# Designs tried in a protein design chat: VHH binders against q9y6x5. Part 364

Target 1, 379 residues: q9y6x5
Amino acid sequence: LPPKLLLVSFDGFRADYLKNYEFPHLQNFIKEGVLVEHVKNVFITKTFPNHYSIVTGLYEESHGIVANSMYDAVTKKHFSDSNDKDPFWWNEAVPIWVTNQLQENRSSAAAMWPGTDVPIHDTISSYFMNYNSSVSFEERLNNITMWLNNSNPPVTFATLYWEEPDASGHKYGPEDKENMSRVLKKIDDLIGDLVQRLKMLGLWENLNVIITSDHGMTQCSQDRLINLDSCIDHSYYTLIDLSPVAAILPKINRTEVYNKLKNCSPHMNVYLKEDIPNRFYYQHNDRIQPIILVADEGWTIVLNESSQKLGDHGYDNSLPSMHPFLAAHGPAFHKGYKHSTINIVDIYPMMCHILGLKPHPNNGTFGHTKCLLVDQWCI

## First folded at step 16 (VHH)

Design ha164 (framework vhh_8dlx_2)
Fold by ESMFold2-Fast, scan of step 16:
Structure ha164 (fold): chain B 379 residues (1-379), chain A 119 residues (1-119)
Amino acid sequence: as target 1 above (379 residues)
Amino acid sequence: EVQLVESGGGVVQPGRSLRLSCAASGFTVSSNWMSWVRQAPGKGLEWIGDIYYGGSRFYNPSLKSLVTISRDDSTNTLYLQMNSLRAEDTAIYYCAKGKDYESIPFDIWGKGTLVTVSS
């Protein structure tokens, strides 16, 4: 029988939440599995970019999902609607569910993971749900477990996405212990439900399960705003994305726009595209705009208005507040092993190894994850 | 006929730079995970870094500011550029190929090239 893998994402699950709150169900999962305490995500630390990096092993400049709002300078197309199903945006990479279906006589299943309701290179997951935030975790789990148990060709790769704790992190901020405690306890209960359902259906002993996230969350404030309207008039540029990484498309000379922005705030870095730091791996794509503004942690870029966000993400990927974790359980993984850190792009080649797939060229390093795996030597 | 051959080693003075080459035969470096590893006299193997088939590079954090790995796909050759050499960089340097796109275990090893840093 081919190996099976379920990849689960809880959006915006900051790694340090594990130290500040109790997770009895997640801790039981980890006790008989593995934990990576910090996952260094890709820049920018946003939902669509990082979810696509997990399943392609590529930096954003390579896979083409460079933000949640994008403009392609070559084709003049705009991406700002999460319901936009144009394959154009996703075709710069091959995600693992496509590779899984094309290399082997296998099926893939998806419950709401970003990109799974779009045909990519003319291939869509054999079983999928169109994105709808109103669909419960229970219904997503019911569909995934049915497909894992009752499919021919067999479903060997399945994904499950949940919007929390990201939505509450934005609303309350990560420092609101009372509200975040309630939200995180509910997530732990959902993890308990997941494990119990897999056990009830006879899937638990033979299924590899990864629980991870795309990014963390940092505290924001009305006292930490950068007003772009104080620096530059709207007639000089088109705004492609706003905060905390602003994507600026100049309507006039690029140097003139840059000069108006470069000294606007001590809490924002202003980069011409060619001057974006190499460590970000955020430069070589037509969807990256000629000028990028990067706010300091906890600062919000606004247009002459207040922001209602008490938490946000998208900031520098070196910040621990932006890092998620990874926990895993199953026949491929050691039991009771704790690892300090991996890069989010390392998840893809690890998953390919578990499934017996040849990975597409990627930015991950298999050696970084081998200590998690029972069939590998850790040196 | 499947082999890796390192070259460019020798005696160098402290503070200088050196570039090592690794020529591959019987397989393509651009299609495999390639690594540089060193062994100082009387010590164990120390991983320097790797470059995988997509071109991305990863380094030992202790060495990242001092080394650069690159390749020339047209000549099927892997390179290690070392800057600000110190006496502690004295070692035999090996290039290695990972098995089936894996960085470790290594499938093929070179014979090594000796670098001696002394005045």
Scores: ipSAE 0.000, ipTM 0.119, lowest interface PAE 19.4, mean pLDDT 88

Design ha165 (framework vhh_8dlx_2)
Fold by ESMFold2-Fast, scan of step 16:
Structure ha165 (fold): chain B 379 residues (1-379), chain A 119 residues (1-119)
Amino acid sequence: as target 1 above (379 residues)
Amino acid sequence: EVQLVESGGGVVQPGRSLRLSCAASGFTVSSNWMSWVRQAPGKGLEWIGDIYYGGSRFYNPSLKSLVTISRDDSTNTLYLQMNSLRAEDTAIYYCAKGKDYESITFDIWGKGTLVTVSS
């Protein structure tokens, strides 16, 4: 009877939302489980990079999904949209669902988690849904629970991804209490639906469930814009990614482009690739461009235009506003335990332990999550 | 070919309702942030509302009770339903596509459809 795990992500769920809003369903989940108050994500604090770090335990420079928009200098390929299914982009790492299927006679199931509709190292999730943002949470949940109950070999690892509260965080900003309260109440109701469905189907008592997110959200403003066009002409570079981390590919001498950009704004740091701070672990990959611009929290890099975004993410991963949380319930987890902080790369080796899988080499530290688990000694 | 084509405009009497259509080709409306924007004669662009990839709708507070945005994924078409039309609703109406899944910055615009509200 192998252990089972369901990994759920609510995109852009900032950790301190838990302190500023009421979540009756999530609080009931936590009461009989564990809560990690802050998860320190990887840089850059964007959706695709951090979702892939959760399931590989690797920094972005190691797993190769270094941004939501990428250019590979060696192959000259461009990752240009959310529907890009070229395995090339995903093949620099082995995600947990692939490991789960290859080490034991087990199945994986996926509802929309980034990368699960792509054959990675010629292995695709046993059951999956092609990414389609218009599919309801209820339909995703129905498919996941059906596969958890009716699979042979048994589904032991399942994933469920939901796009909110990220979309609303961008539109309204995290400081819009009225609109964010409405959105977060709806998410809490979806968590209630998830728990109720699992109980109704007899899955709840024997299933490990992790609820987490990839990043937070910070307030932006029309008063905090960095106009890149005021610093450098378009003829000098190709823009690979814009905000809040701009990826610059020079068309001329790199030093000349750097000199035009440095000192352009007091609210932006300009780095040559080799000068990117070591603490970011964002240097050793051909998809990281020769010059990287990093905006200060709440500042938006633009090309002589206004921005309609009132919230954004992608900023320095040391910022608490960029941190998500992690809550978990199930036979592997203590009940009523609260933990301060883990690194997002620590989730992967913890999940491998719960599932009895040998992890691939990774940047996580199993010791950081020991206190959450009933079969481990917390030292 | 990647394009957006608005239709359904024309002359309409005050107090009546009108539904505009926006047909997309070369991409799917359900996978993108989609918006309706209008421009009255001699005025700037006024945002009407959005529908995002997860299906949530966001409206200009000044227009929220008067408009509804919807889509038909089977025909790859975006709609704007307008009720209780007034002379000040006379404008060219545009649909627009967001550049990427996390961005509401627009990279594709339709050519617009003219709505004239006159007695």
Scores: ipSAE 0.000, ipTM 0.287, lowest interface PAE 14.2, mean pLDDT 89

Design ha166 (framework vhh_8dlx_2)
Fold by ESMFold2-Fast, scan of step 16:
Structure ha166 (fold): chain B 379 residues (1-379), chain A 119 residues (1-119)
Amino acid sequence: as target 1 above (379 residues)
Amino acid sequence: EVQLVESGGGVVQPGRSLRLSCAASGFTVSSNWMSWVRQAPGKGLEWIGDIYYGGSRFYNPSLKSLVTISRDDSTNTLYLQMNSLRAEDTAIYYCAKGKDYESIVFDIWGKGTLVTVSS
């Protein structure tokens, strides 16, 4: 029987939540599977960039989804609506569902994972749902399980995306124990529903399931704002993305704009594109703007206005608060194994190995995930 | 053009209900963080509530029992249902769009619709 994999993402699930809240259903899943306590995501630590890194194994500068709001200097196109279906934005990489369909006579299925409702290199997921946030977790799960059981050619790779706990993390902040405990309890119940559905349909014993996330969350405050209007007039630049990583497109000489911004706040670093730290792997793409501003953890960049955010992400990927976790269960995975850290780009070559696919060139290292897999040596 | 247009305001008697509409063009309401905010005469902005792109709703605790936020994805319209209106609810009501689907920093605002609660 060919191996099958279901990849599930709960947006904004900070690794630290596992230590501070109770997850009985997730803990039962982990007890019979594996847990990676921290996944070091890519910079910038945002939803679309990191979701595409999971399925391509590439840094953002390589796969081209460099932010949730983008401008391409060569074509002069803007990406500002999450429902924009222009393949242009996604065509700089080949995601795993495309590889799955093209290398073997196999199908892919998708419930809302970013990019899956877009034809990438003229290939769209065999079964997919057009992105619609109003569709319930139950309906997404019903479609995925139906496709896993009733497809020809067989669905061997499936994805499922859910928008929480990101929404609540932004609204309440990760330190609001009362509100976050309610949200995380609901997510744990959804994990319980997922496992029960797979067991009832006879899928559980032969299906590899990965539960992960794209980033974490950090506490923000009205006392930690950086007002760009105090440093530079709007006539000097076009704002492509704002907070916590601002993407600045100069309307005048780049050096002049840089000089106006470089001493704007002690809680923000200002980089010319070529001076962005190498460790971010965030330089070599036309969609990365000439000047990038990076706020310190918990600081929000604003334009002479208040921010309603009590939580945010997008910050330096070395920060533990920005890290998600990865849990997995199935025939490919050990039982009861805990691993400390992997890079988010390592998930792609691991998934290719599980599915028997040849990975496209990528930034992941298969060796980093070997200890999770029953058919590999830990050394 | 990216635009939000509020409608449904007017003069209404105390104790009655009113539904405000906010029609979006140039973007999709269900893909963004959406908010209702009001401003009473001579006062600052007061947040009423939000609807996240995933359908999660957040309300000002002082107003939660009196208001409901909803959307109709087929008509790309955001709604604010208000019940048991009081003179204190007299204000200009605005809808606002977050900069992206996970952002509560608002970049698009409607022009507002005036609600006057009086006998």
Scores: ipSAE 0.022, ipTM 0.578, lowest interface PAE 7.2, mean pLDDT 91

Design ha167 (framework vhh_8dlx_2)
Fold by ESMFold2-Fast, scan of step 16:
Structure ha167 (fold): chain B 379 residues (1-379), chain A 119 residues (1-119)
Amino acid sequence: as target 1 above (379 residues)
Amino acid sequence: EVQLVESGGGVVQPGRSLRLSCAASGFTVSSNWMSWVRQAPGKGLEWIGDIYYGGSRFYNPSLKSLVTISRDDSTNTLYLQMNSLRAEDTAIYYCAKGKDYESIWFDIWGKGTLVTVSS
């Protein structure tokens, strides 16, 4: 019987939440599995870019989902909202569910993971749900477990996405202990439900399960705003994305726009595309705009308005506040092993190994995840 | 066309309840961060509450016991239920759509519906 893998994402689950709050169900999961304490995500530290990096093993400049709001300079297309289903945006990479389905006798299943309701290279997940935020975790879990047990060819790769704790992190900020405690307890209960459901259906002992996230969250404030309107008149540029990474498309000479923005705020770095730091791997794609503005951690870029957002992400990927964690359990994984850090792009080649798939060329390093796996020499 | 249309306002007596509706066209309410905001005569905008893409609700703490936000995804409609109305609740009520999936920045506003709490 081929190996099976369920990949679960809780959006915006900052790594240090594990140290600051109690997670009895997640801790039981980790006790008999593995924990990676920090996952260094890709820049920009946003939902769609990082979810696509997890399943492709590529930096954003390579897979083409470079932000949640995008403009392609070659085709003149706009990514109109975060649920855009035009395959054009997703076709610069091959996600793992497509590769899984192109191998002999394999199916994929998806509950809401970004991109899974889009035909990519003419291939859509064998079983999927059209994105709908109103669908409960329980309904997503019911569909995934039904497909894992009742599919031909067998479902060997399944994904499950949940929007919390990201939305609460934005609204309350990660430093609101009372509200975050309530939200995180609910997530821990959902993890308990997941494990119990898999045990009840006889799936638990033979299924590999990864629980991870795309990014963390940092505290914002009304005292940390950068008013872009005080830097430059809106008639000089088109705004493609705003905060905390602003994507600027000049309507006049690029150098003139750059000069108006440069040194406007001590809490924002302004880059011409070719000057974006190499460590971001955020330069070589037509969807990356001629000028990008990068706010310092906890600072929000605004257009002559106040922000009600008390938490945000998208910041420099070297910041620990932007890092998620990864926990895993199943026949492929050691029991009771803790690892300090991996890169988010390393998850893809590890998952390909577990499933017996040949990975597409990618930016991950399989060696970084070897110590997690029972069939690898690391000791 | 992308638009929001509020309805259900009018004159109501103190202590009564009222439900406002907000019909969305050209986009799906369940895929966006949706808000209710009001403006009383001579005052600034006051945030009432949000419902986000995952269905979680966030309320102004001063209004939490008095209001409930809900949506009907089959009719693409957002609702604001208000209980125990007071003279201070007299305002124009707006629904608003967030700019993107993770943002509470508003790019689409309705025209507003007037609620007057009076005999």
Scores: ipSAE 0.000, ipTM 0.484, lowest interface PAE 11.3, mean pLDDT 89

Design ha168 (framework vhh_8dlx_2)
Fold by ESMFold2-Fast, scan of step 16:
Structure ha168 (fold): chain B 379 residues (1-379), chain A 119 residues (1-119)
Amino acid sequence: as target 1 above (379 residues)
Amino acid sequence: EVQLVESGGGVVQPGRSLRLSCAASGFTVSSNWMSWVRQAPGKGLEWIGDIYYGGSRFYNPSLKSLVTISRDDSTNTLYLQMNSLRAEDTAIYYCAKGKDYESIHFDIWGKGTLVTVSS
């Protein structure tokens, strides 16, 4: 029978949460599976970019989802959460569900993963739900398990996305132990629901399950604001994205805008596009703006107003606070194995290997994940 | 003492609604998966539905939209709401606790509560 894989994302699940809170259901999952303690995500450390990197194995400059808010200088199109269904934004890469459907006579299923309700290269997930944050975890789980058990051609790749703990991380901040303990206990209980349902349906023993996330979360404060309006007048630029990475499209001479911004705050770095650090792999795409501002960890860029966010992400991907984890269980994975770090782009070629698919060219390295897998020689 | 005690059964008219309760002692309902099952006279056990650790609920497709399972974690009580009752719903109703995280079997059952649907 062809291998099957379920990829689950809990948005904004910082790796450090595993050390500061109890996760009895997740620990039971890990005990008979594998844990990668830190996943080094791509820059910028935002939801849409990192979710697309997981399923394509590409840096943001290569897959084209470079932020949650974008402007394409060549076509003059604008992207926001409200118009994410234009295939134009997603067509610079081929996500794994498209590869799964096109290389083999197999089906894919999706419960809310970013991009799965969009036709990409004229291919949409065989089974999917239109994105709606109001749909319960219960309904998402019911649909995904029904499709895994009752589809022809068989569903071999399935995705499940949940918005927590990101929403609560923003609202309370990751240092609010009381509120975060309640939220994270709920997440752990949902992991328990997932595993129990898979067992009840006879799927558990033969299904590969990956539980991961797109980024972490850092504590913010009203005492750590950068007021962009004190640096430069609105008439000089168009703002494409604000915080913690601001994307600036100059309306006048680029050098003049850069000079007004460069020394405005000791808590942000200002880059001309060609000066963006190579380690970010965030330069070679028309959707990356001529000037990028990068706030220091915990600092928020604002326009002459307060910020209500007590937690945020999008910061430098070298920061451990921005890193998620990866846990996995199933016939492809070792039992009781712990690994320190992988790159988020390494997940895609590993998943292709598990499913027997030929990966599209990508930025991941299969060797980095090979010690997780039973059919690979690790020494 | 570890036990489950159902209540709320009795004689009800066709078309009416009824809510059954299941009081747990010696363990917490939110730390276990819980089920409702019934047995009509002279028939085998019929699964009604499950509620899991995080509150996810799953129902017998033949009974979907006619029943709702819920719990009150503060009172350690499981509920079964039944709507549009018919004579065919006459049965002894049991609540049951799953054995453990590694099992699909029950280890604790209530003694049952009788529901009779008659005019």
Scores: ipSAE 0.435, ipTM 0.797, lowest interface PAE 2.6, mean pLDDT 92

Design ha169 (framework vhh_8dlx_2)
Fold by ESMFold2-Fast, scan of step 16:
Structure ha169 (fold): chain B 379 residues (1-379), chain A 119 residues (1-119)
Amino acid sequence: as target 1 above (379 residues)
Amino acid sequence: EVQLVESGGGVVQPGRSLRLSCAASGFTVSSNWMSWVRQAPGKGLEWIGDIYYGGSRFYNPSLKSLVTISRDDSTNTLYLQMNSLRAEDTAIYYCAKGKDYESIDFDIWGKGTLVTVSS
């Protein structure tokens, strides 16, 4: 009886892949559902930050996962290992699975979504898998569907995460049509398997399914490198994160470090923390370092070395190449509707509405997603 | 202390198989992009293949049918399985760690292990 929602992420699925490649299974999903062509993600456009923004509705400065590598100036803790399960990093926000379990006495299920194997505010998903990349998509899907059908209290919110096409995007770059077509065809086949499994189990008609991603991918090159060592000696700072957004912790006077960096390259912007553009919403957190370097699209920051990167993300969130898409199907959603753009923080209040949950204070705007929903008036 | 230690090299005859190991300390193999690279005597570095933190494997097309990369997360060890060894596979074999879990650019290298394919 209660509404159910499955949230699926394919890491690094750039929105315009939908226009440049064929997705027969995803197109069948969209035909009877909705498509948001662009989702404007949060800055910095990285995996952990954006996955946590999807499930909290918060900017990175508010939820505290500000990069994939972090340093907290107050506690002196470092986050640089994705297996770090210290709840400290995740406790600045309340993700939707915690809200789901605490407000409605319902269960949540998780297959590998970032943060779901960490107890957050002393709460972990009712059913979860410890992160293990060797677990196939089919095994993740089998566990999720089993838990959706065989849980007490009922599983009403479930998440499923898959690491591609991000890995291939980094390795080959998004412009490598031969290699990217192979990976994207495989992903489309996985979407076909997902729909078939839900139909076989009698879940398809009554389950809301969202397919989305955390960011896109842009083409990089050996011809677009910024050598940080040409500007400043290593003894003057500690490097917290490198590329394409470098996080600099000065060991000397901050102004002196800034002056050495500010004119180093025409292809990066150098910001003192208080001068970071307001539109990034990337300033008010102790894990954001005193100096941030932001490379221009397709440029890689290096330390007197070459780079093998053919694709990367993390860049300015206004760039279309950084945007994922959102597709959805189920009783909450219109059929055959296309919408141009939403913000990634808008997904959280929409999901809370579908599940009947009171959202925690968040940066999303429910009005932005109204046209997707059958129970809302959008004109 | 952050380090990578390769082992399993030695003298092998053509046509045989060999498995190299790379033991990591101070970080987790499964949390990083990991690579195998080799250098034949008097030649440049040749990329063999890598494994993404999420398990996706990438191989040099010239070597794809001859090599397999795997890891054992419980022992924090990276492996390179080589089959049908040829004299031209004689090289020092290195494992390398990416700078972060999504980076294919390396910051930590092992000291290497020598593989000699004789005759």
Scores: ipSAE 0.455, ipTM 0.788, lowest interface PAE 3.5, mean pLDDT 92

Design ha17 (framework vhh_8dlx_2)
Fold by ESMFold2-Fast, scan of step 16:
Structure ha17 (fold): chain B 379 residues (1-379), chain A 119 residues (1-119)
Amino acid sequence: as target 1 above (379 residues)
Amino acid sequence: EVQLVESGGGVVQPGRSLRLSCAASGFTVSGNWMSWVRQAPGKGLEWIGDIYYGGSRFYNPSLKSLVTISRDDSTNTLYLQMNSLRAEDTAIYYCAKGKDYESIAFDIWGKGTLVTVSS
């Protein structure tokens, strides 16, 4: 019977939430599994980029999903809607479900994970749901667990995505203890639903389950705004993405646009593409614009308007507030083991190992995750 | 003291709807997985459906279009809504609590409420 893996993401689950709130269901999961306290995600610390890095093991400049809103300078195409299903955006990498279906002739299943409703290299997840934020966790869980019982060919890799606590993190901010307590209790209860359903179907003992997230969340304020309209007129550039990383496509000479932006605010860094810090691994892709603005943590870039966002992400990936966690349970994983940190790109080669797949070239290091696995040892 | 008490049963005409209630004492319905099960005269137990901690619901496929399970956490009450009742739905209806995080067994059952579908 081939090994099986279910990868679950709760969007925007900041690692520090685990220390500040009670999660009885998640704690029971971790007690007989493993916990990685911090996952160092990729820059930009946004949903689509990091979700694609988890399943490809690549930096954003390598897999091509460089933001949630993108412009490709070579083809002149725009990506700004989660309903845009053009394979062009996703074809610069091979996600694990494609490898799973092609190398081992096994099935994959997906409940809303970014990219799974798109044919990538002419291969779509064997079972999937078209992205729709209105679909309940109940319906996603019902579909994914039903598909895991499909026997010909077997579903060996499955994904499940949920939009919380990210949506509430944006609305209330991570420092709103009353509202965040309610939201996080609901998420813990949904983890309870997941585990209970897997037990009820006889899947729990033989299934590897990873629960993780793509990024964290930081507190924003009306007192921490950068008004881009005070720096430069709209006639000089096209705005591809706004906040907290602004992607600027100049309509005039690049140096003139740079000079107008360079000293506009002490709370953002302005980079020409070739000057973007090497540690970001955010330079070598046609979808990265000629000028990038990077706001300091908790600062919001706006266009002559106030922002209603009380929480945001996208900031520097060295910030602990941007880090998610990873918990896992199953026959591949040790019991009751805690690990401090891994890189988000390390998840992909670990998952390939569990499934017996040959990974495509990637930026992850298998050695970073081997202490989590029963068939491996760290010294 | 821990118990489940069903109510809302009785005689109902074919084609009508009925809502059963299950009041919990000594534990919370939201803190446990809960089930509805029925037993028709001379037949075995038939599982109707489950509701889990976060409100996720799973139904017997033969009954899914006819029933809805819900709960009210503020009143600590589990509900079973039944629509388009047929003579075959005549049964004693039980609510049951899951035992713990480690098992798929029930540890607490109600005494049942009789539903008779008759003209």
Scores: ipSAE 0.561, ipTM 0.845, lowest interface PAE 1.7, mean pLDDT 92

